# Ledger of designs, part 2: VHH binders against Abasic site processing protein HMCES (HMCES)

Target 1, 269 residues: Abasic site processing protein HMCES (HMCES), of Homo sapiens (Human) (q96fz2)
Amino acid sequence: CGRTSCHLPRDVLTRACAYQDRRGQQRLPEWRDPDKYCPSYNKSPQSNSPVLLSRLHFEKDADSSERIIAPMRWGLVPSWFKESDPSKLQFNTTNCRSDTVMEKRSFKVPLGKGRRCVVLADGFYEWQRCQGTNQRQPYFIYFPQIKTEKSGSIGAADSPENWEKVWDNWRLLTMAGIFDCWEPPEGGDVLYSYTIITVDSCKGLSDIHHRMPAILDGEEAVSKWLDFGEVSTQEALKLIHPTENITFHAVSSVVNNSRNNTPECLAPV

## First folded at step 3 (VHH)

Design a20 (from pg4 with G98D; framework vhh_8pnl_2)
Fold by ESMFold2-Fast, scan of step 3:
Structure a20 (fold): chain B 269 residues (1-269), chain A 117 residues (1-117)
Amino acid sequence: as target 1 above (269 residues)
Amino acid sequence: QGQLVESGGGLVQPGGSLRLSCADAGFTFSSYDMAWYRQAPGKERELVARITSGGYTNYADFVKGRFTISRDNAKSTLYLQMNSLKPEDTAMYYCAADLEYYDTDYWGQGTRVTVSA
């Protein structure tokens, strides 16, 4: 996974993240650095994306089931990184393989500190290899969405009017992430950055790409992944596996250029 | 066959130069770490040079000072400038693209480089 859409206005995104804490109280996540949230149909690594994480990471004695929402840099910068420029990291940390996560110091250390997060997106993009050509077909991949007055996912055959309406009640994609905190050697603000954990593709996506993000399907999985105060690293990693509860449609090549930030990026072609 | 296509290989005399290119479809190139590997007959593939999505470069000791890796994100193309070529540089050269730590997502089909008198 190396490209997402997260275009909802901040207030709509916040409401889409409504949840219940351990006491059963309905809550909205509390924002950190909300001005750093930049909605976009076309988010690439090194840009900021919103993530959910436990309030206990920021407040001693906080209820670990309460959630913060914060923009974080996509591309984990390990806390031990000694260079002054994060772009000089010698290895790509956009994604983290589930099968070797405990063998890699860059990921094992933050996991040991409970630094689990849920990466939010409208969906993600993948480029399917086309037979006999170097051209690839982009696809937008997302949770099944409910249509007005009938169940089903929105598709290429639907009118533009129907597509406009789905954003009011969009089910956000919730991907398992690991984050870390890096303090610049020269001083300055702490950098929060994340990686998306990846697994083998499910059957439904195997023709598009051989890997997929580890998707946390439903509030129980999301809650357990975030709650590092009650759920150990070993138990949380049991949540990391492929899912079949996913849908997709082909999109136009407009999405190829990460500078394009329009609804056309995810519209069915 | 391959998602990445290498070009620029050939036969050169010792001390000569070659410039290899690797063309991507242009869709996600800027997000990938890119690398050149090589494989001589009967040997394992070995890393020659790597360039991160942020532009940081890393070279194998046996090519430092002679080879330069670079990328053009606007053209979705990776380059390897090879100077002062030696017979031991003779190999099939492969382009690779990585989005995951210690895992190569895409491989090219390779381009042959032969250095001989």
Scores: ipSAE 0.149, ipTM 0.575, lowest interface PAE 5.3, mean pLDDT 86

Design a21 (from pg4 with G98S; framework vhh_8pnl_2)
Fold by ESMFold2-Fast, scan of step 3:
Structure a21 (fold): chain B 269 residues (1-269), chain A 117 residues (1-117)
Amino acid sequence: as target 1 above (269 residues)
Amino acid sequence: QGQLVESGGGLVQPGGSLRLSCADAGFTFSSYDMAWYRQAPGKERELVARITSGGYTNYADFVKGRFTISRDNAKSTLYLQMNSLKPEDTAMYYCAASLEYYDTDYWGQGTRVTVSA
């Protein structure tokens, strides 16, 4: 996973993240650094994306089931990194393989500190190799959605007006992430950055790409992944597996250029 | 139409030079680690050179001092400058892009390099 859409305005995004805490109280996540949130139909690594994480990471004695929403840099910078420029990191941390996560120090250390987050997106993009050519076909991949004016999921055959209306009730894609906190050696603000855990593709996506993000399907999975105060690393990792509950449609090559930030990036073709 | 497109291959005499290019058709080039691999007839595909998204380079021992990998993020293009070419460098050369360490997300179709007298 190396390209997402997360275009909802802040208020719509916040309402889409409504949840219940451990006591059953309805809540909205509390924002940190909301001014760093930049909605886009075409988010690439090194940009900021919104993630959910436990309030306990910021407040000693906080209820670990309460959620914060914060923009973080996509591309994990390990806390032990000693260079002054994060771009000098010698390996790519955009994604983290589930099968080696406990073997890599960059991921094992923050995971041991409970630094689990849920990465939010409208959906993600993948490029399918086209048979008989060197060209690739981009696809937008997302949770099945409920149509506001019809019973059923929204899809490629629907009108632009139906797509315009769907965003008010959009079910956000919830991907398992690991974050870390890096303090610049020469001083400055702490950098929060994340990686997306990846797994083998499910059967439904295998013809598009051989890997997929680890998707947390439903509030029970999201809650357990975030709640590092009650759920151990070992138990949380049991949530990391391929998911079949996803859908997709082909999109225009407009999405190829990460500078293009328009609804055409995710519109069906 | 997203695609890794290699160019610059050809026939050259021993001791000659070639510059290979790999153009990314628009997905986020600057975020990827980029690499050149090669495959000689009857042999396995092997890593020649790698450049991270941050610009750090690694080279196979058999090309150190002769080949230079570089990238131009503004042009979404990867280069391999090959000097002092030897017959042993004859191979199909492949461009590769990765967002995960030790995995390759995208491959080019390759460009052929032949070094012969």
Scores: ipSAE 0.144, ipTM 0.577, lowest interface PAE 5.0, mean pLDDT 87

Design a22 (from pg4 with G98E; framework vhh_8pnl_2)
Fold by ESMFold2-Fast, scan of step 3:
Structure a22 (fold): chain B 269 residues (1-269), chain A 117 residues (1-117)
Amino acid sequence: as target 1 above (269 residues)
Amino acid sequence: QGQLVESGGGLVQPGGSLRLSCADAGFTFSSYDMAWYRQAPGKERELVARITSGGYTNYADFVKGRFTISRDNAKSTLYLQMNSLKPEDTAMYYCAAELEYYDTDYWGQGTRVTVSA
């Protein structure tokens, strides 16, 4: 997973993240650094994307079931990194394999600190290799969307006009992430950065790509992943597995260039 | 079949130079770490050089000072400049694209480098 769409305006995104805390109260996540949120149909590593994390990471006495939403850099910079420039990191942390997450220092350390987050997206992109050519076919991959009387059913054959109507009620993709906090050695602002945990592709996606993000399907899974105050690392990792509750459609090669930021990036072709 | 397309391999005498290229057909080249691996006959595939999406480079000890890895994101192309070639550099050279820590998403089919008199 190396490309996502997260284009919703901040207010729409916030409402899409409505949740219940441990007491059963309806809540919206509270923003940190909202000015760093940049909606885009075409988010690449090193850009900022919104993530959910427990309020307890920021406030000593907070209820660990309450949620903050914050933009973080995609590409985890470990807290122990001693150089002044994050670009000097000698290995890629865009994704983190589920099977070796406890063996890699860069991921084991933040997991031990409870630094679990949920990475938000409209969906993600993958490039299928086409036999007999060196070209790849991009696909947009996302949760099945609920039909409404006004917007109709959403599927691969639906027009772009029908797609425009569904964003107000879009079910965001919720991916399991790990984040860390890096303090520049020479001083400056703390950098929050994340990685997306990956698993083997489910049966439905195996013809497109051999890996997929670890998707947290439903509020119970999201709540348990975020609640590091009540859910241990061992228990949380049981949520990390492939899911079949996913759909996709082919998209135009316009998405290939990460500078292209238009609805055409995710429109069915 | 080739997911990345390598070129520039060939036969060269000891002390000679070669420049390898690896072209991508369009799978978000700029967001990937790129690497060159090699495999000599009867040996396992080993890392030669890596360049991050941010442009930071690292090299295997056996090529430091002789090889230079670089990338051109506008052309979606990775390069390996190989100088002062030795017979021990004889191998099949593979281009790789990586998103996961030490995990390879895409491989090229390889280009052969032979260093002999």
Scores: ipSAE 0.211, ipTM 0.624, lowest interface PAE 4.8, mean pLDDT 87

Design a23 (from pg4 with A97T; framework vhh_8pnl_2)
Fold by ESMFold2-Fast, scan of step 3:
Structure a23 (fold): chain B 269 residues (1-269), chain A 117 residues (1-117)
Amino acid sequence: as target 1 above (269 residues)
Amino acid sequence: QGQLVESGGGLVQPGGSLRLSCADAGFTFSSYDMAWYRQAPGKERELVARITSGGYTNYADFVKGRFTISRDNAKSTLYLQMNSLKPEDTAMYYCATGLEYYDTDYWGQGTRVTVSA
């Protein structure tokens, strides 16, 4: 996974993340650095994306089931990184493989500290190789959505403007992530950055791409991944596997250029 | 980063031996899983041997019994002892952090091994 859409206005995104704490109380996640959230139909690595994480990461003795929402840099910068400029990282930390996550220092150290997060998106993009051409066919991949009278048709015939009408009750894609905290050697604000865990593609996506993000399907999975105060690393990793509960449609090549940030990026073709 | 530096390559006759070294100069070596890869002329890069931070080793079938991977955490150095070298072993040899090439954190620039009469 190397391209997502997360375009909802902050208020809509926050309400889409309504949840219950361990006592069953309805809550909205509390924002950190909300000014750093930049909605986009076409988010690439090194940009900021919203993630959910446990309040216990920020407040001693906080209820670990309570959630914070914060923008984090996509592309994990390990806490031990010694350069002044994170863009000088030579290795790619956009994704981390589930099968080697406990073997890679960049990921096993923050994972051991409970630094699990849930990466939020409308969905993600993948490029299918087309035989006989150097071009690839992009697809937008997302959770099946509950159809209501307001959602209308999400079929290939819908225009980009009609697609905007379906966002009222959109079920956000929830991907398992690992984050870390990096303190610049020359001083400045702590940088929070994340990686998306990847797994083998499910049967339904295998014709598009051989890998997929580890999707946390439903509130139970999301809650257990976030709750590092009650759920051990080993138990949390049992949540990391391919899912078949996913849908997709082909989109135009407009999405190929990360500078393009319009509804046309995810509209069906 | 460019933190890994390989050495020890050279020209050797079939049946000879070489010891490759890979020095780490920028991170906590003992916490990393490490691997040796090679790329022969006109071929793709392939895994030769790997060693976990805990010392467990694994080898490609084509080097089993001939090559030995080891590490010295105090010296932050990875080694590959190559015995009974064959012309087919001719390649650039790369050290890398991690166990899978597409997830590798750091690559060295490589050291050349030529096995020729």
Scores: ipSAE 0.000, ipTM 0.109, lowest interface PAE 16.8, mean pLDDT 82

Design a24 (from pg4 with D105E; framework vhh_8pnl_2)
Fold by ESMFold2-Fast, scan of step 3:
Structure a24 (fold): chain B 269 residues (1-269), chain A 117 residues (1-117)
Amino acid sequence: as target 1 above (269 residues)
Amino acid sequence: QGQLVESGGGLVQPGGSLRLSCADAGFTFSSYDMAWYRQAPGKERELVARITSGGYTNYADFVKGRFTISRDNAKSTLYLQMNSLKPEDTAMYYCAAGLEYYDTEYWGQGTRVTVSA
């Protein structure tokens, strides 16, 4: 996974993340650094994206089931990195393979500290190899969306106007991530950055791409992944597997250039 | 497998030079770590050189001082400048791209390099 859409305005995104804490109380996640949230239909690595994480990471006495929402840099910078410039990191941390996560120091160390997060997106993009050509077909991949009598239906055949209206009730994609905190050696603000855990693609996506992000399907999986105070690393890793509950449609080549940031990036072709 | 397209291979005499190119057709080149691998007949594919999205380079010991890897993000193209070529450099050369710690997600079709008198 190397390209997402996360375009919802901050207030709409916040409401889409409504949840229940351990006591059953309905809550909205509290923002950290909301000014760093930049909505976009076309987010690439090194940009900031919103993630959910446990409040206990920021407040030692907090209930570990309470959630913070914070923008983090996509591309994990390990806490032990000694250079002044994160671009000098000797390896790519955009994704983290589930099968080797406990063997890589960059991921094993923050995972051992409970630094699990849920990466939020409208969906993600992948480029399918087209037989007989050197061109790729981009696809937008996302959770199946609920149809209601009061809400518009969704599908490849819907008009652009109907497609835009589905955002009112959009179910955000929730991907398993690992984050770390890096303090610049010469001072400055702490950098929070994340990686997306990847797994083998499910049967439904295998013709598009051979890998997929580890998707946490439903509130129970999301809660267990985030709650590092009650759920051990070993138990949390059992949530990391391919998911079949996913859908997709082909999109235009407009999305190919990460500088393009318009609704056309995810509109069905 | 991948949509990476290599070019620049050919026949060259020992001591000669070649410049390989790898063009990306359709994904975000600047975000990927890029690498050159090679495979001689009957041998396993081996890493020749790697360049991260941030520009950090790594080289196999057997090419240090002779090969230079570079990238042009504006043109979505990876290069391998090969100098002082030896017969043992004869192989199929593959371009590779990844978004993960020392892992490869995409492979090119390969370009053939033959070093022979």
Scores: ipSAE 0.390, ipTM 0.715, lowest interface PAE 3.1, mean pLDDT 87

Design a27 (from pg4 with S30D; framework vhh_8pnl_2)
Fold by ESMFold2-Fast, scan of step 3:
Structure a27 (fold): chain B 269 residues (1-269), chain A 117 residues (1-117)
Amino acid sequence: as target 1 above (269 residues)
Amino acid sequence: QGQLVESGGGLVQPGGSLRLSCADAGFTFDSYDMAWYRQAPGKERELVARITSGGYTNYADFVKGRFTISRDNAKSTLYLQMNSLKPEDTAMYYCAAGLEYYDTDYWGQGTRVTVSA
């Protein structure tokens, strides 16, 4: 996974992340650094994307089931990195393989600190190699969506049409991530950055690409991944596996250039 | 749209030089780690050189001091400058692009390098 869409305005995105805490109370996640959120139909590594993480990461005595939403840099910069420029990191941290996550220090250390996050997107893009050529066909890949049906408010003969737009009721893709906190050696703000955990593709995606992000399908999986105060690393890693509950459609080559940031990037062709 | 296309291979005598190019016609080239792999006849494919999205380079011991990997993000092109070529360098050379340390997302079709008298 190396390209996503996350274009919703901040207020729409926040509502799409409504959740219940451990006590069953309805909540919206609280924003940190909301001004760093840059919506786009075409997000590349090194850009900021919104992630969910436990409030306990920021407040010592917070309920670990309560959620913060924060923009983080895509491309994990390990806390131990001692140079001044994150671009000098000696390996790519855009994705983290599930099968080696406990072997690589850059991921094992933050994972041991409970630095699990859920990466939010409208969906992600992958490029399918076409047989007999070296050309690739891009696809937009996302959760199956439920369309809101028209509902009558007064009477069948006098009910106005009231339909939610697709984006107002969009089910965001929720991908398992690991984040870390890096303090620049010459001072400045702490950098929060993340990696997306990847797994072997499911049967439904195998014809498009051999790898997929580890998708957390449903609120139970999302809450367990985030709740590092109650769910151990070992238990959380059981949530990391391929998912079949996914859909896709072919999109225009407009998406190929990450500088293109228009609805055409994800429109079906 | 989008493919990795290698060029620059050929026949060269021992001690000669070649520059390989790999053009990426569709991706966000900037975001990928890029690498050159090679596969000699009857051997497994092996890493020759890697360059991260940030420009950090890593080389196999058998090419250190002779080969130089570089990238031009504006042109979406990866290069391998090969100097002091030896018969042992004879192989198909493959361009590769990846976003994680242990996997390659995309491979080119390869370009053949033959070093013989």
Scores: ipSAE 0.370, ipTM 0.701, lowest interface PAE 3.4, mean pLDDT 86

Design a28 (from pg4 with S30N; framework vhh_8pnl_2)
Fold by ESMFold2-Fast, scan of step 3:
Structure a28 (fold): chain B 269 residues (1-269), chain A 117 residues (1-117)
Amino acid sequence: as target 1 above (269 residues)
Amino acid sequence: QGQLVESGGGLVQPGGSLRLSCADAGFTFNSYDMAWYRQAPGKERELVARITSGGYTNYADFVKGRFTISRDNAKSTLYLQMNSLKPEDTAMYYCAAGLEYYDTDYWGQGTRVTVSA
């Protein structure tokens, strides 16, 4: 996974993340650094994306089931990194393989500290190799949405009312992530950065790409992944597996250029 | 629309030089680790050289001192400078891109290199 869409305005995104804490109280996640949130139809590594994480990471005695939403840099910078420039890291941390997560120091250490997060997106993009050509077909991949009908379609040709209606009720993709906190050696603000855990593709996606993000399907899975105060690393890792509850459609090559940030990036072709 | 497009292969005499290029379709070249692999007739595909998004390089022992991998992020292009070519370097050369050290997400179609007197 190396390209997502997360274009919802802040207020719409916040409402899409409504949840219940462990006492059954209805809540919205509280924002940290909301000014760093940049909606886009075409988000690449090294940009900021919104993630959910436990309030207990920021407040000593907080209820670990309460959630914060914060933008974090995509591309985990380990807390032990000693250079002043994150680009000098000797390995790519955009994705973290589930099968080696406990063998890699960069991921094992923050995981041991409970630094689990849920990465939010409208969906993600993958590029399928086309038989007999050097061209690739991009696909937008996302949770099944209720009421496909005419009113539920994604498209640049839709009326403004239909477009807004779709996104107001959109089920966000929830991907398992690991984050870390890095203090620049020469001073400055703490950098929060994350990686997306990846697994083998499910049967439904195997013809598009051989890997997929570890998707947390439903509030029970999301709650257990986030709640590092009550759920151990060993128990949380049981949530990491391929899922079949996913759908997709082909999109225009407009998405190929990460600078393109329009609805055409995810419109069906 | 092509995601990784290789060029620069050809026929050269032993001791000669070639420069291979691999251009992406703008899919976020700067974020990927890039690599050159090769496959000789009847052999498995093998890693030749890798360069991380930050510029750290690794080379297979059989090309150290002869080949240089480099990237131009402004032009979204990966290069392989091949010097002192040997008949054993004859192969199809493939460009590859990945977002994790042990995995390759995307492959090019390859460019042929033949080293023959």
Scores: ipSAE 0.319, ipTM 0.651, lowest interface PAE 3.4, mean pLDDT 87

Design a29 (from pg4 with S31D; framework vhh_8pnl_2)
Fold by ESMFold2-Fast, scan of step 3:
Structure a29 (fold): chain B 269 residues (1-269), chain A 117 residues (1-117)
Amino acid sequence: as target 1 above (269 residues)
Amino acid sequence: QGQLVESGGGLVQPGGSLRLSCADAGFTFSDYDMAWYRQAPGKERELVARITSGGYTNYADFVKGRFTISRDNAKSTLYLQMNSLKPEDTAMYYCAAGLEYYDTDYWGQGTRVTVSA
């Protein structure tokens, strides 16, 4: 996973993240640095994306089931990184393999600190292998959606014009992430950055790509992944596995250039 | 599985030079770490050189000082400049792209390099 869409306006995104805390109270996640949220149909590594994380990371004695929403840099910069420029990191941290996550210091250390987050997106993009051309076929991959007026799930059969109208009730993709906090050695603001955990692709996606993000399907999984005060690393990692509850459709090559940021990037072809 | 296209391999005399190229579809080239691997007959595939999305380079000890990896993000192309070639460099050379350390999302089909005795 190396490209997503997260284009919802801040207020729509916030409402889409409504949740219930441990005591049954209905809540919206509290924003940190809301001005750094930049909606886009075409998010690449090193850009900021919104993530959910436990309020306990910021406030001593907070209920660990309460949630913050914050923009974080995609591409985890380990807390121990000694250079002044994060782009000079000696290895790519856009993704993190689930099968080796406990073997890699860059990921094991923040996991030990409970630095689990849920990465939010409309969906993600993958490029299908082809035998006969220099071009790959891009696909937009997302949770099945419900058509409120038309009964049944939304799909590729809906017109591109109709796709503009679905976002008010869109079910956001919720991907398991790990974040870390890096203090620049020469001073400045603490950098929060994340990686997306990846697993073997499910049967439904195997013809598109051999890997997929670890998707947390439903509020129970999301809550357990975030709640590092009550859920150990070992228990949380049991949530990391392929899921079949996913759908997709082919999109045009417009999405290939990360500078293109229009609805055409995710519109069905 | 990969759709990376290597070129530039061939037959060269010891001490000679070759420049390998690896062209990508361009969709995410600038976001990927890129690498060259090689596989000699009867041996395992091994890392030759890696260049991160940020431009940091890493080389296997057996090529340090002789090979240079570089990338051109505008052209979505990876290069390997190979100088002072030795018979021991004879191998199939593979281009690779990945979004995490030691994992490869895309492999090329390879280009053959033969250094005559």
Scores: ipSAE 0.362, ipTM 0.712, lowest interface PAE 3.5, mean pLDDT 87

Design a3 (from pg4 with L99I; framework vhh_8pnl_2)
Fold by ESMFold2-Fast, scan of step 3:
Structure a3 (fold): chain B 269 residues (1-269), chain A 117 residues (1-117)
Amino acid sequence: as target 1 above (269 residues)
Amino acid sequence: QGQLVESGGGLVQPGGSLRLSCADAGFTFSSYDMAWYRQAPGKERELVARITSGGYTNYADFVKGRFTISRDNAKSTLYLQMNSLKPEDTAMYYCAAGIEYYDTDYWGQGTRVTVSA
């Protein structure tokens, strides 16, 4: 796969990220570079996606429980990369395996600096192998959602009217990420880029794909992953495991082409 | 069986050439590292050549100077140009794609290459 949807307008996305700091104060994350946020139903690696990270990364003495939201490049460029073109990386950093994250220099170094982030999406796409054919069936995979008209979960069997209204209160998928900061050799702005940590699929997704992103299910897990000022690398890594609290539905092959950016990409088929 | 579809295999004489193709349907081709693996009868599957999303190439020692891997992102197609083929190159050739550091996520079902007099 390596494909997500993150289509909410900036203001709706910001409200969907409402949170409490450690003092119990209700807050919205503060934007950095909001002009770089590009909503899409069909986001591929090398594009920018919004992530949450601790305010302490940018401000000395900031409360590490306070959050910044910033667009970052999907595909981690290590701080030690010496060439001028990030696309010339010798290896793919779109995802990193949880089981080898501490063995790989590209990931171990930023983890040691507390460079943990939460990658935001409406959901992600995976392509299921179909026996007896070379075609794969795409699926949209996301947290269970509350129906606008009823106090229940939204599903593939629900009417198009219910799907239209669900975005106002959509629960964003929150994936564990690692980011790094790269300074171009010729000068210019620091590039912030991230990778998504992956784990073995949960039982519910094993028939679709053998791997899944490390999903941080709930505000406690999200807060602990982000709070590098209070939560050590060792403790944070305990949050990295498969989750069963996920749902999905089949979608049209329209999503296959990453240039297609319409609601049809995630609509149930 | 995956959405990667190999073609171009066949029977060829020693010293001959073949061009393998691998067409992608159903994911973002340009974002994936692509590779060719092969498996000879009675042997383990082995890496032949890899091309990263950024265009860097790596080759197994046993094919250096004879095989060339390339990709066409506009056509979502991976190629393997095989020259100076030897009987030892006889194998099933598999196309593979991955987006995790040194991992493979998708496999094709293979195309057969036989090098024989």
Scores: ipSAE 0.113, ipTM 0.577, lowest interface PAE 5.5, mean pLDDT 87

